# Designs tried in a protein design chat: VHH binders against N-glycosylase/DNA lyase OGG1 (OGG1). Part 15

Target 1, 365 residues: N-glycosylase/DNA lyase OGG1 (OGG1), of Arabidopsis thaliana (Mouse-ear cress) (q9fny7)
Amino acid sequence: MKRPRPTSQPSISSTVKPPLSPPVTPILKQKLHRTGTPKWFPLKLTHTELTLPLTFPTGQTFRWKKTGAIQYSGTIGPHLVSLRQRPGDDAVSYCVHCSTSPKSAELALLDFLNAEISLAELWSDFSKKDPRFGELARHLRGARVLRQDPLECLIQFLCSSNNNIARITKMVDFVSSLGLHLGDIDGFEFHQFPSLDRLSRVSEEEFRKAGFGYRAKYITGTVNALQAKPGGGNEWLLSLRKVELQEAVAALCTLPGVGPKVAACIALFSLDQHSAIPVDTHVWQIATNYLLPDLAGAKLTPKLHGRVAEAFVSKYGEYAGWAQTLLFIAELPAQKTLLQSFSQPINKLDESAEVNETSCDTLKP
Key: E = the ipSAE of ESMFold2; O = the ipSAE of OpenDDE; V2 = 0.75 times the mean of E and O plus 0.25 times the DockQ between their complexes.

## First folded at step 3 (VHH)

Design s62 (from a10 with S103L E107R Y111V; framework vhh_7ubx_2)
Fold by ESMFold2-Fast, scan of step 3:
Structure s62 (fold): chain B 365 residues (1-365), chain A 122 residues (1-122)
Amino acid sequence: as target 1 above (365 residues)
Amino acid sequence: QVQLVESGGGLVQPGGSLRLSCAASGFTFSSYDMTWVRQAPGKGPEWIATIGTAGDTMRDDSTKGRFTISRDNAKNTLYLQMTSLKPEDTALYYCAKEGYYDLSDYRPFDVRGPGTQVTVSS
């Protein structure tokens, strides 16, 4: 008889207690190197494979900031990096401000960008399945789904429930500030995302004092639940990359504050679950206009949520979540304005560098 | 029936102060986060501040040194104290009950008041 889970999710027998190193609070002293004037290097991603304004200010992450004209900065583990798109460059360029090593930073960045996935091949496939998608894809090239750390992604989306983008960003910035400070760029402070151990030492009261409201209990409850996982919470989350989507979503929904929509966001943006469809009222409107016209005017229910997800997967296949992301971006008013701007030289898109980028306009009338 | 009614706006000179009020009815005010947003002519809505049920606040960095959000649960009233007002603060100011929002929900707030006009000019 085998244990119920022969999967990649590690299990440790509680009846065998090997002698381990003294149980001290781990102090991770990373040998970090900060550069005063970092050098820019090309990535193997052309503008067709990655367009920064269509990827970063789209609500899949809140930890990356616009730090210049078509330039975004953020942290990946111990690495503080910037990405930019210069006129005349064939590919997106990056630089490393703080890192344990330049090679580690490069590998982490390519992993974070899902660089192994060809966006051109996905668009070709989607365009063959849906001519309407083909027309949009000609004007929205480079809208890429990121591959985030699952803990980092989970905490960000726990902040998203019943919340607006500006407040989510403030909450995420507070959580980020609990980690190791890596540097400052263009007035923004950047931190390595805190460990589960670090997060476990933050009380519910501290989160409440920081303006988290009822979400404070969900964050502390989720951190506690993850710490209780056999094999470790990070390992448990990473194991969800190796299971089927329905199992990953079910597992995530056991965590305090994680409903099906939040679970779908975490699955799509951090767990290699490329067919995950986060369904909100906006995606519901897209679905009823394009895929399920018979359901136009009906109330979105958990049952209908499943039908929307099924319709997208049936139409677009195993990367349906990437197709849904592009269709969603195309319907945002700010992105419709941005599409008109793509008919102009790239330097004209940066007329208002002092204004926050439009990830989504949740306060629109 | 949920209702929100803003008041306290008006014409004020640069450097002046105003206190905005939002009278809430039709729901258990003390159980919900409350928000102030503003909209200037020709621009989209701009978030100013949110106050939680325990009095915890989150504020936009550009205004937090000059604006203070507060609530009185006994009076079902939300306040925005504004000091050192500038011409760029000229806008229609709204209060809003924080509704359902998920990252992929780009809908406007389901419940907000009609707004109160603030005009900063000499």
Scores: ipSAE 0.000, ipTM 0.393, lowest interface PAE 12.0, mean pLDDT 79

Design s63 (from a10 with Y101T S103Y E107Q; framework vhh_7ubx_2)
Fold by ESMFold2-Fast, scan of step 3:
Structure s63 (fold): chain B 365 residues (1-365), chain A 122 residues (1-122)
Amino acid sequence: as target 1 above (365 residues)
Amino acid sequence: QVQLVESGGGLVQPGGSLRLSCAASGFTFSSYDMTWVRQAPGKGPEWIATIGTAGDTMRDDSTKGRFTISRDNAKNTLYLQMTSLKPEDTALYYCAKEGYTDYSDYQPFDYRGPGTQVTVSS
């Protein structure tokens, strides 16, 4: 069960008239304040609700960096923040390096972390539907789906198509560098993600020279398409938070370079589409092991995307994408090795118990 | 019928140099990004570098100071110049048409050659 959001707003979509909003004064460029030695504060998120190594280096974002042994840093709009997780802390801690205000940074961070959605409630529901999920959830607590800005998410996943993590990260760092520099932490440079207007001033040739290859035309084409949207491209993207998943995916797939997998990533990580299932070979292996055993050993094809997504949604419901995310994380090499250390073979445990029993009986003078 | 054939590998001493080549045929070479990837025994594939159609390059930070990717569109050939080789560089080296993916590895290689073995030992 998800926690209620502070503000319940009517859906804004192509099929629904936009709601009346209170008059808002346009926010011009706010004054940024940089903190030389930031103070750390607790968040209202325990380690069972957020575990940094299970959330940030998992491929849902490429803009957050490991800036210490237990620390991750990144930007949310004009806010440069770090999160740390100490063994024995009651909650995850954060600090603010650069911001328009400390309160604004905290609210933006909680929104970015989907903090109103209870992982404990979701995991309880998934475990009730699938006891195998419950076993994994005990060992992989705090694997949380983030709520990213849709433009920022869209551009990141346009870089991801037929690509590798190291190159995606370099491409995303280039795009990020087009925005306002907010600070440096542990040798990494951090920037506010560039506006749609700023991105529109970068030519296809400039992206090509930066090593983007064929993705250069997709990024510039998508930026142009967004600028052509009535009411603005950011508003169009945000409106997809209020439509059904199928409509959101179809809308995203009209953008240059956005196929079904990329659309599902954008939908899940930025558009509140919690049942979106990005399908790749890892998710295919998970699906054939967990949900579709009759397809085990078959090769994944684009035609099978819908069948895999349907299987996850049928099993886990509205938040199937969150369940899929945990199962995906369990298949990453680092986490798979850790899980194997937690789940020792019963024969090995029985052998150890027998040795201990014989040792207990050996009392020599 | 896409074909990629790597060559230039072999046994080399630490600090040595090798130049790998990849001969491409069966497609319009100049129209595609080309990539070098390596795989050491017991490890997954590691991306080294990609060169785009305009000669633009993107390289892994750990090797970019020692390795240089280049292409000759007239010869349909991709190159990797390797200098200051270390024992850790011992791997099977592959060229790949367009992409290598470890993130969305639906098909980790669109097209890949059989590889050329590089062994760095004294």
Scores: ipSAE 0.317, ipTM 0.698, lowest interface PAE 4.1, mean pLDDT 82

## First folded at step 4 (VHH; framework vhh_7ubx_2)

Design w1 (from s34 with D33E S103Y; at its last look DockQ between E and O 0.28; V2 from the best seeds 0.00; counts 0 for: pae E 3.4 > 2, unsure alone 62.4 < 65, grease 26.3 > 24.2)
Fold by OpenDDE, look of step 4:
Parts: C-alpha cells; structure tokens; sequence
Structure w1 (fold): chain B 365 residues (1-365), chain A 122 residues (1-122)
C-alpha cells in the first residue's frame, strides 16, 4: 500500500510590499532673504575672545574664505555671514548676506563660535598649568575652537587626510557646490553644505573624476554608512555630542576613512569633545618636546597617539583640545615668524607692520 | 628607502615650455598619489597638481591650462608638462609622494625630492 506523497502546499510568499517611504514632507522652501547692502553688527566677543586670522585659516575648517583684509565669509547651515575685525576695533563685527532669519543667523553664528566658552578663563587656567602656554598666549590671543556641523566637519576631514590645504580646499569647495547657492562675496561662491541625501546621489566615480582619488570611496562609503544609521545619519552624529570622548572616537572610527586623528578632529571641532587631541606630526613634535620627552625619536603609533592625548589632558584638563589648538597654531610658519619678531628686542619700529599673512597653504592638517 | 629625483628644470624665456620628470624608487609607485609642488624664494610651498592611482588629476587653478601632470607607472616616473611659462613660475619644483594612510599608518604623509630649479627670465 503506497503511502500517498503529501502535496507540498505552495508557500504563498506574501510579498510584503516594503512600507511606502513616508511622503517626503515637502522641505518648506524656507524663503532665503538676501540682504542688499550688508549691515554690520557687533559681536560681544573682544579681540581676546576671537581673532579671525587665528581661528579660520588654522585647519579647523576649509569652507571659510578670506573676503577682505581681516574679513572672513562662510556658511552656517542656511546662513551666509561675514566676520570682520577692523584695526583699532576691539570687537569683531558680523553681517548676514543670506538667511532665513537674521536672528537665527546670529544664534547660529554664536553657536558656531562656541561663544559661551570664555577664552580668557581657559587661558588663565592653562597659563597656570603651563608657563610656556602663558608665553604663547600673550602673542596669540583669540584663537578659538569652532563648533561645526558634524556632517560638514566629517566630510572636510575625510578630504584632509594626507593632503595639502589647497587641495583640501578645492575638494571641500566641490562638495559645497553640490548644495544650495547662497551668494557670492569677493569672487567666491558660497553654498549651503549639501544634505546627506544630496551627497548620497554622487557616485564614487564622480568624486574620482573630480580628483578625490582614493578619498572618493571613503566619502561614498561614509555617506552610505550614515544613511544606514537607525534614526538617521545626522541624528547619529549629533548623538555623539552626548557620549564620552572614547565612545565618540570609537563610533567615528567605524566610518570608512576615519582614523584616530580624523576622529579626534571631528570630535573636537564639531562634537563638543573639548578634551579631544588630534595628534598629527606637529602635535607629536610638541608632545615629545614638552610633555613626553621619553618618546623623543620614536614613531607615532595608534598606541602612542593615545598616550599623547592623555598627556595633554593630564596637563591642561577638560579643555585640553583648546590648549592643543593654540599650541598647534603657534607652530604654523606664519605664526612662528610673528613669534620670533616678539623675541627680538623691540627696537622702536612703528606698529604699522602689516601682518603679511604668508599663505598657510603649506601645512598639512 | 623612498627616493624621488626631479629633473628637467632650467632657464627658459617667458612663453617657453619645460617638461619636468620625477624618478621614483623604493616604493610601489603605482599605488600612491603623486604631487608636484613648487617653492619660490621667500614664499611658502605651493601645490600645483596631484595625480591619483587611476590617473585622476586635481590641479591648482593658478596653473590651469598651462601645466599638466601625468605619470608612467611602468617607468616609475611622474611628469609635469609646463607651457606658457611666466616669470612668476620661477621656483624650485618638487615631486612629492603622498602617504596612503590606511587609518593605521601614521608614517610621514609625504616624501619630497631635492627639487629641480625652474627659472623663467627674459
């Protein structure tokens, strides 16, 4: 008696229609107001709290342009702004060229500048801890750490890896050009930084054609990784403002092209990680000369990167990254020349020596 | 040991042309981005151009249309073709190897040769 073969019921593969992507809420085309003649307003930051040449062309950002003698212009989200410092003025002034709201632009600018953090207080503390810092601080007043958008900062530092400032700038300009045009100042075009969605539409090949080389895959890979984050990539980056430094660095290092130095830069300049220490060749030299003389002649390693960072934090405390930033700036060729001029006995040469801003173009961040 | 040796520099009249060469040794040339930089007396180094491993290029706009970077991987040689030379192009020209830092490599990001002098003068 041949047992009847059970008829395999066809498993109805219920094609679960992927949930309809929620309707892209029409990004309310926020009417960007272009202001005609720029009106200048004072910032409540003195020269001791902000010096533009010691803040913007220091490797923190590559999106701000020198648009005048002591004038820098850049974008903060949807806001196009300029900062200037006139000779004899104690205060920095700003103007808004394009914004959704002048008040929103002001608040975004103050946030971007970490305006709530007093350099005077920090530098007083650092000078007590390190007399060498105190000596440098007398000549390098107003070197401020920026609070950048984390996505903007991340992409900039992906571009900065093993690169020169001129090329980094060109790469960052290309990326910026993918965003909404906000205006033109002194022959420079300014754009809102592109969204993560806009960046995701650029292929690796397009970045390679634009001359990004091996960095093309890191940008596209990072963008894809961020898009895959539960809750969104921007939200994930912003969440790293609320975690401990080691956790933030570890999280960032999971992204393509992000090593400890790049992660430390992003952490310091965008994620409120004030104790983050980006250890490059210059910072390594500073460390081995002044903090860790036992490491003189050694080669920088990931392990030694950590030791250097710990040494800075041990010396300067919670805001060690700010101290490191000043010490780094002091090693820049333009600043070395200036500092050497102060060590020479003040012969009575007239105060009018134009700070020849020799192009900081040669420093690899 | 990484070695870079620049050649092809010299004295040239305004509007003239030069072709610089950089012979590379001591590393896998085809695996690295290569860069030309120049330094004029009393000025800092200036980036000219970079060429990637796939032959993709990026150039400074100051020399755009006049200078062309290229590479021959079979010869381990980097080239800079310069045309319409100007007095302001007078500088020491360097070939540089950029470090491919995988996130684990903190080695020096660039090696430079001794340079080749280019002088543009009537």
Amino acid sequence: as target 1 above (365 residues)
Amino acid sequence: QVQLVESGGGLVQPGGSLRLSCAASGFTFSSYEMTWVRQAPGKGPEWIATIGTAGDTMRDDSTKGRFTISRDNAKNTLYLQMTSLKPEDTALYYCAKEGYSDYSDYEPFDYRGPGTQVTVSS
Scores: ipSAE 0.809, ipTM 0.917, lowest interface PAE 0.6, mean pLDDT 88
Fold by ESMFold2, look of step 4:
Structure w1 (fold): chain B 365 residues (1-365), chain A 122 residues (1-122)
Amino acid sequence: as target 1 above (365 residues)
Amino acid sequence: QVQLVESGGGLVQPGGSLRLSCAASGFTFSSYEMTWVRQAPGKGPEWIATIGTAGDTMRDDSTKGRFTISRDNAKNTLYLQMTSLKPEDTALYYCAKEGYSDYSDYEPFDYRGPGTQVTVSS
């Protein structure tokens, strides 16, 4: 195949004005408290507001692990937590394994889960606007959009370019290992995500030896670009929560390895940009089948990404990214198989349920 | 047109070895990352290993120490050397060409081959 490659990104310039005096960078160690015996507390989110298999292993984060049949574990800043829902329980429970304090861990967890946003209200609104969404949502409840740290989210999605989930997870595990070790659960090591400074000390060659391929250059280039931001790269990323979506995406796309889809992922999953639509092949198929049938058979182009995003926002409103996230999850193999089993047998049974008035002795339900 | 053709599968006893090959054509083989994936009946695809353009590799832990991915850019061929085979390794094995684009995707396989069957019976 003789396809032209995309044009290369320009070189990153790192021009920094000298300070009038040296900056003071205090070295602080957080006091971490580990618990020996796990104690579980109810999280004030029911199954309809949070369902773990529809939230964590679905491609919005690669840093949470299934640590038991009904349990997921991960880190939020310095806090290592587990979540589970026992059979028959309405509420999700959590356990803090390591934290600066148990109260700080709980608050960080609720913030990470976007707990102040009612999924029930969003799903109700989406269902009114689209009966097809309502049909799907009856079977897939609690698919929540997370609110991740922007640097953590950015680096994870740089690993995701042209990549499979298993390899992405292994790459993200390598990056995570550069941070502070917080504990082990079910044979998995958990680390606080490394700081921007820690990331800057890893060379492109080291990432390549770890198996990152061409993405090594994007990661090191992006880390360098963030370090060159006046006021600091973390602060620059956080500032994008306060600008309009189009400005946030444009700013992110200046970073090496960040195109429109990756930028939309970062915006949706870490920058409070609830209308961001990460357009990929699956979302394109959904859009041409449901929202833009006049584009069926056309090739996805950068200009058509905008039309897809506009179609989702026109249909679902300011939280269109949350609606799109459920539609994406419904296309995953595990959920697709499950949805097919619900639709076929139950529909047939419901349609045939009537009071029989025949005298046939051989009939059975 | 891009083509990927796997070979080298077959029936093998537990503890045996096989070498799978993937012949590539229709693209500049040396410019792309290449991947081995397997799929057993009733299960989703399982990533085995990826090899980069510079020969760097990453592999899944479940087959670590038993499976080795390699490439020969002069022959446009990807290999999977399998040793110490177990019944749970029974699957359709296929190679895939990774894409490179400005738009990332969680399922990046630009093209995949039809696969070669590996059956390990006790």
Scores: ipSAE 0.371, ipTM 0.739, lowest interface PAE 3.4, mean pLDDT 82
ESMFold2 (binder alone), look of step 4: mean pLDDT 75; pTM 0.736

Design w2 (from s34 with D33E G52T T53S A54G P108G; at its last look DockQ between E and O 0.39; V2 from the best seeds 0.00; counts 0 for: pae E 2.7 > 2, unsure alone 61.2 < 65)
Fold by ESMFold2, look of step 4:
Structure w2 (fold): chain B 365 residues (1-365), chain A 122 residues (1-122)
Amino acid sequence: as target 1 above (365 residues)
Amino acid sequence: QVQLVESGGGLVQPGGSLRLSCAASGFTFSSYEMTWVRQAPGKGPEWIATITSGGDTMRDDSTKGRFTISRDNAKNTLYLQMTSLKPEDTALYYCAKEGYSDSSDYEGFDYRGPGTQVTVSS
């Protein structure tokens, strides 16, 4: 937006925009270290706390790729990492392909995974509140809610409007390519997510030509609105972690292309708003089946969004968004196949099913 | 109301070509993004390609270089030109209308047609 700000911060100094001092050690100017031969280290997360195919290819992020039969890779800030879950290993393993330092990469990875939050404790609590959750959770363990960078999450979910996961992924790959290339793994290119400044240099026409359609205007408009924020758009987004959910949602909805569902996604997956409920028609069906049966058969309207969100929070409490995320994941077609694999003692069937889906699963009836 | 009718499917030998058509009615075709999706028996829907109202396209990797999406806004018709067909392309092929406005419906396809069967065999 071009309109001037309604208020400004009080100032002791008469300079409103002081001269930029040279940046000292910003993350993009620190040396990135690449490993020639990756070494794998264990994470302190049990298999019940993290299951890769229930966490990464499920629609909360579109920037992580399956880079092997049991391996997923992605970026967290300047760090390019891979995760692996081998049958019989006592912990999830990781390796760092590119980073500012191995220690900072490990810390960023644990923060990104919300590792301080125990799924076992949450799932136990949810199961006591809803035995139906308990039956589902027996078969779907380790479905974590990620803690993503707010700008990265916002742009990804602007791509999601009236869209499917496969196309969203292609759009997010284009946006990612605008950032610093960090490496290639299994034929996939990995980039640090572009800065707000880098995004501002991409025209609406460029996004439209890349196949973004009307979302091009929303992305460029939102980038411009964030750049106009006093103190910077990244700081403004981060500040929303410290306000109540409805204030955060209202603030996000001032951005072009951000409605209540997209705002709830950003809040849940990047702003520590653990009770946020991204309401769409799928979540509506879950709600009318289990929480609001008197509304079964009714159509979801904008006024009923609040009713759905309140029902989830009333049922599951402070972490209702984590419960809703598992219920959403359980209804995805890809994860129904994974449900079958959890009845097996070895991940060999998971590896086979995913390999077959890349090529052989689409062959002749 | 909204109607989408696919045609042009059939039995084709491996290496062959087909051109699928989708006749649209009941909405302003030129204002909406249009998509081809396929579904093999026992599998979930698989996105093939989308064409925007302005004619720009995006495609899935599995059919890269073999399938081409296009539209004729004057005839309210969406096309999928398929070449170098393989047995793994056997599926029911749908066209889908995507939403353009801020809708209360879910994030996904607004409407789908009944589909046209493509069978690649010999």
Scores: ipSAE 0.448, ipTM 0.778, lowest interface PAE 2.7, mean pLDDT 81
Fold by OpenDDE, look of step 4:
Structure w2 (fold): chain B 365 residues (1-365), chain A 122 residues (1-122)
Amino acid sequence: as target 1 above (365 residues)
Amino acid sequence: QVQLVESGGGLVQPGGSLRLSCAASGFTFSSYEMTWVRQAPGKGPEWIATITSGGDTMRDDSTKGRFTISRDNAKNTLYLQMTSLKPEDTALYYCAKEGYSDSSDYEGFDYRGPGTQVTVSS
């Protein structure tokens, strides 16, 4: 009696259909309105509160362009704006070239400028604490600290590491060009800063080919690290606005290519960390000359970076980063020349007008 | 010890050409990004161009189309070809090595040569 061979039940390979990728919610193409003829509106900031040449070309940002005599243009999120300051005007004016709404652009601009912070009050306080500051502040009014988007600021300062302004600008322009084009002003192209997702699509090799050198790996590495953050990289960066300075700096320093100086820049210029002190060679010189004379002739180290920062905070208080910014600006070549012109006593102009009274000897006929 | 030695500078008439060389030693030249900078009297240092180890270049716009940076890794030599020279190009020209520093903490060139003088005059 041949035992019937058990019929091998066909293993129904349940082809688990890969989960349908959630429908890409159509990114509502926010209709960007290009404004035709630029209309200028007064910004409620006086010359004492904002001076454009002392704010934009000072190493805080590399994305704003000089598009006129005293005119600067740049992007804040989806907004393309220009600021101008005319001689004799008491206030800065702004115009919106591209935006989701004019009101949204205005609010974003005021936020970007830290417009709620009074320079007059800060300078008064700093001048009481430091007479040298007071003297400089007489000539360098309106140097404002910007409140940048943290991702934009982070990428800019990764580009700035051991670099020069011209090269930094080119690198930042390349990164910016990856974003949405918003408009052209005075021969410059302006883009919305690219999203983290857009940045993640650029390879290290592509950055290297664009001339980033060793910084290419830091950009790609940082972008990858941010994408890996629970809750999102942008959200993670924004969360650092709510923590203490030391925690913010420590968190930033976990990112590839971010050291204490770069972290301090990002903290000061984007994360509401007003006591952050980015110590570069110039700030080191200021510190050793005026705050920590015992360190004269020493070399800057990570440990001494902390001491310098503490010295600034001890002297100027909670907004020490703002004081540092003015002091840094005062050391820039363009400002040094200006300041020297004020220190020259007016007395040398009078001597050269010895009118040679050539005696018209009237030859008597 | 890292050494950089610039050569090829001199006096040239406006519209003339020069080729600067920088001989590198004491490090693996082929692994480092190299830069040309210049400094005119009374002015700060001006960046001209940078070339990566792979040969990719970035240049300042003021000299774009006139100046070309290149390198020969087999000879450990950096070059700057200059054409259509102008009086404003008069400066001391430096070759600089940018640090492969994992530490973003310090700004500056790790090393530069003594420089070679370029004078453009009629």
Scores: ipSAE 0.426, ipTM 0.773, lowest interface PAE 1.1, mean pLDDT 87
ESMFold2 (binder alone), look of step 4: mean pLDDT 74; pTM 0.733

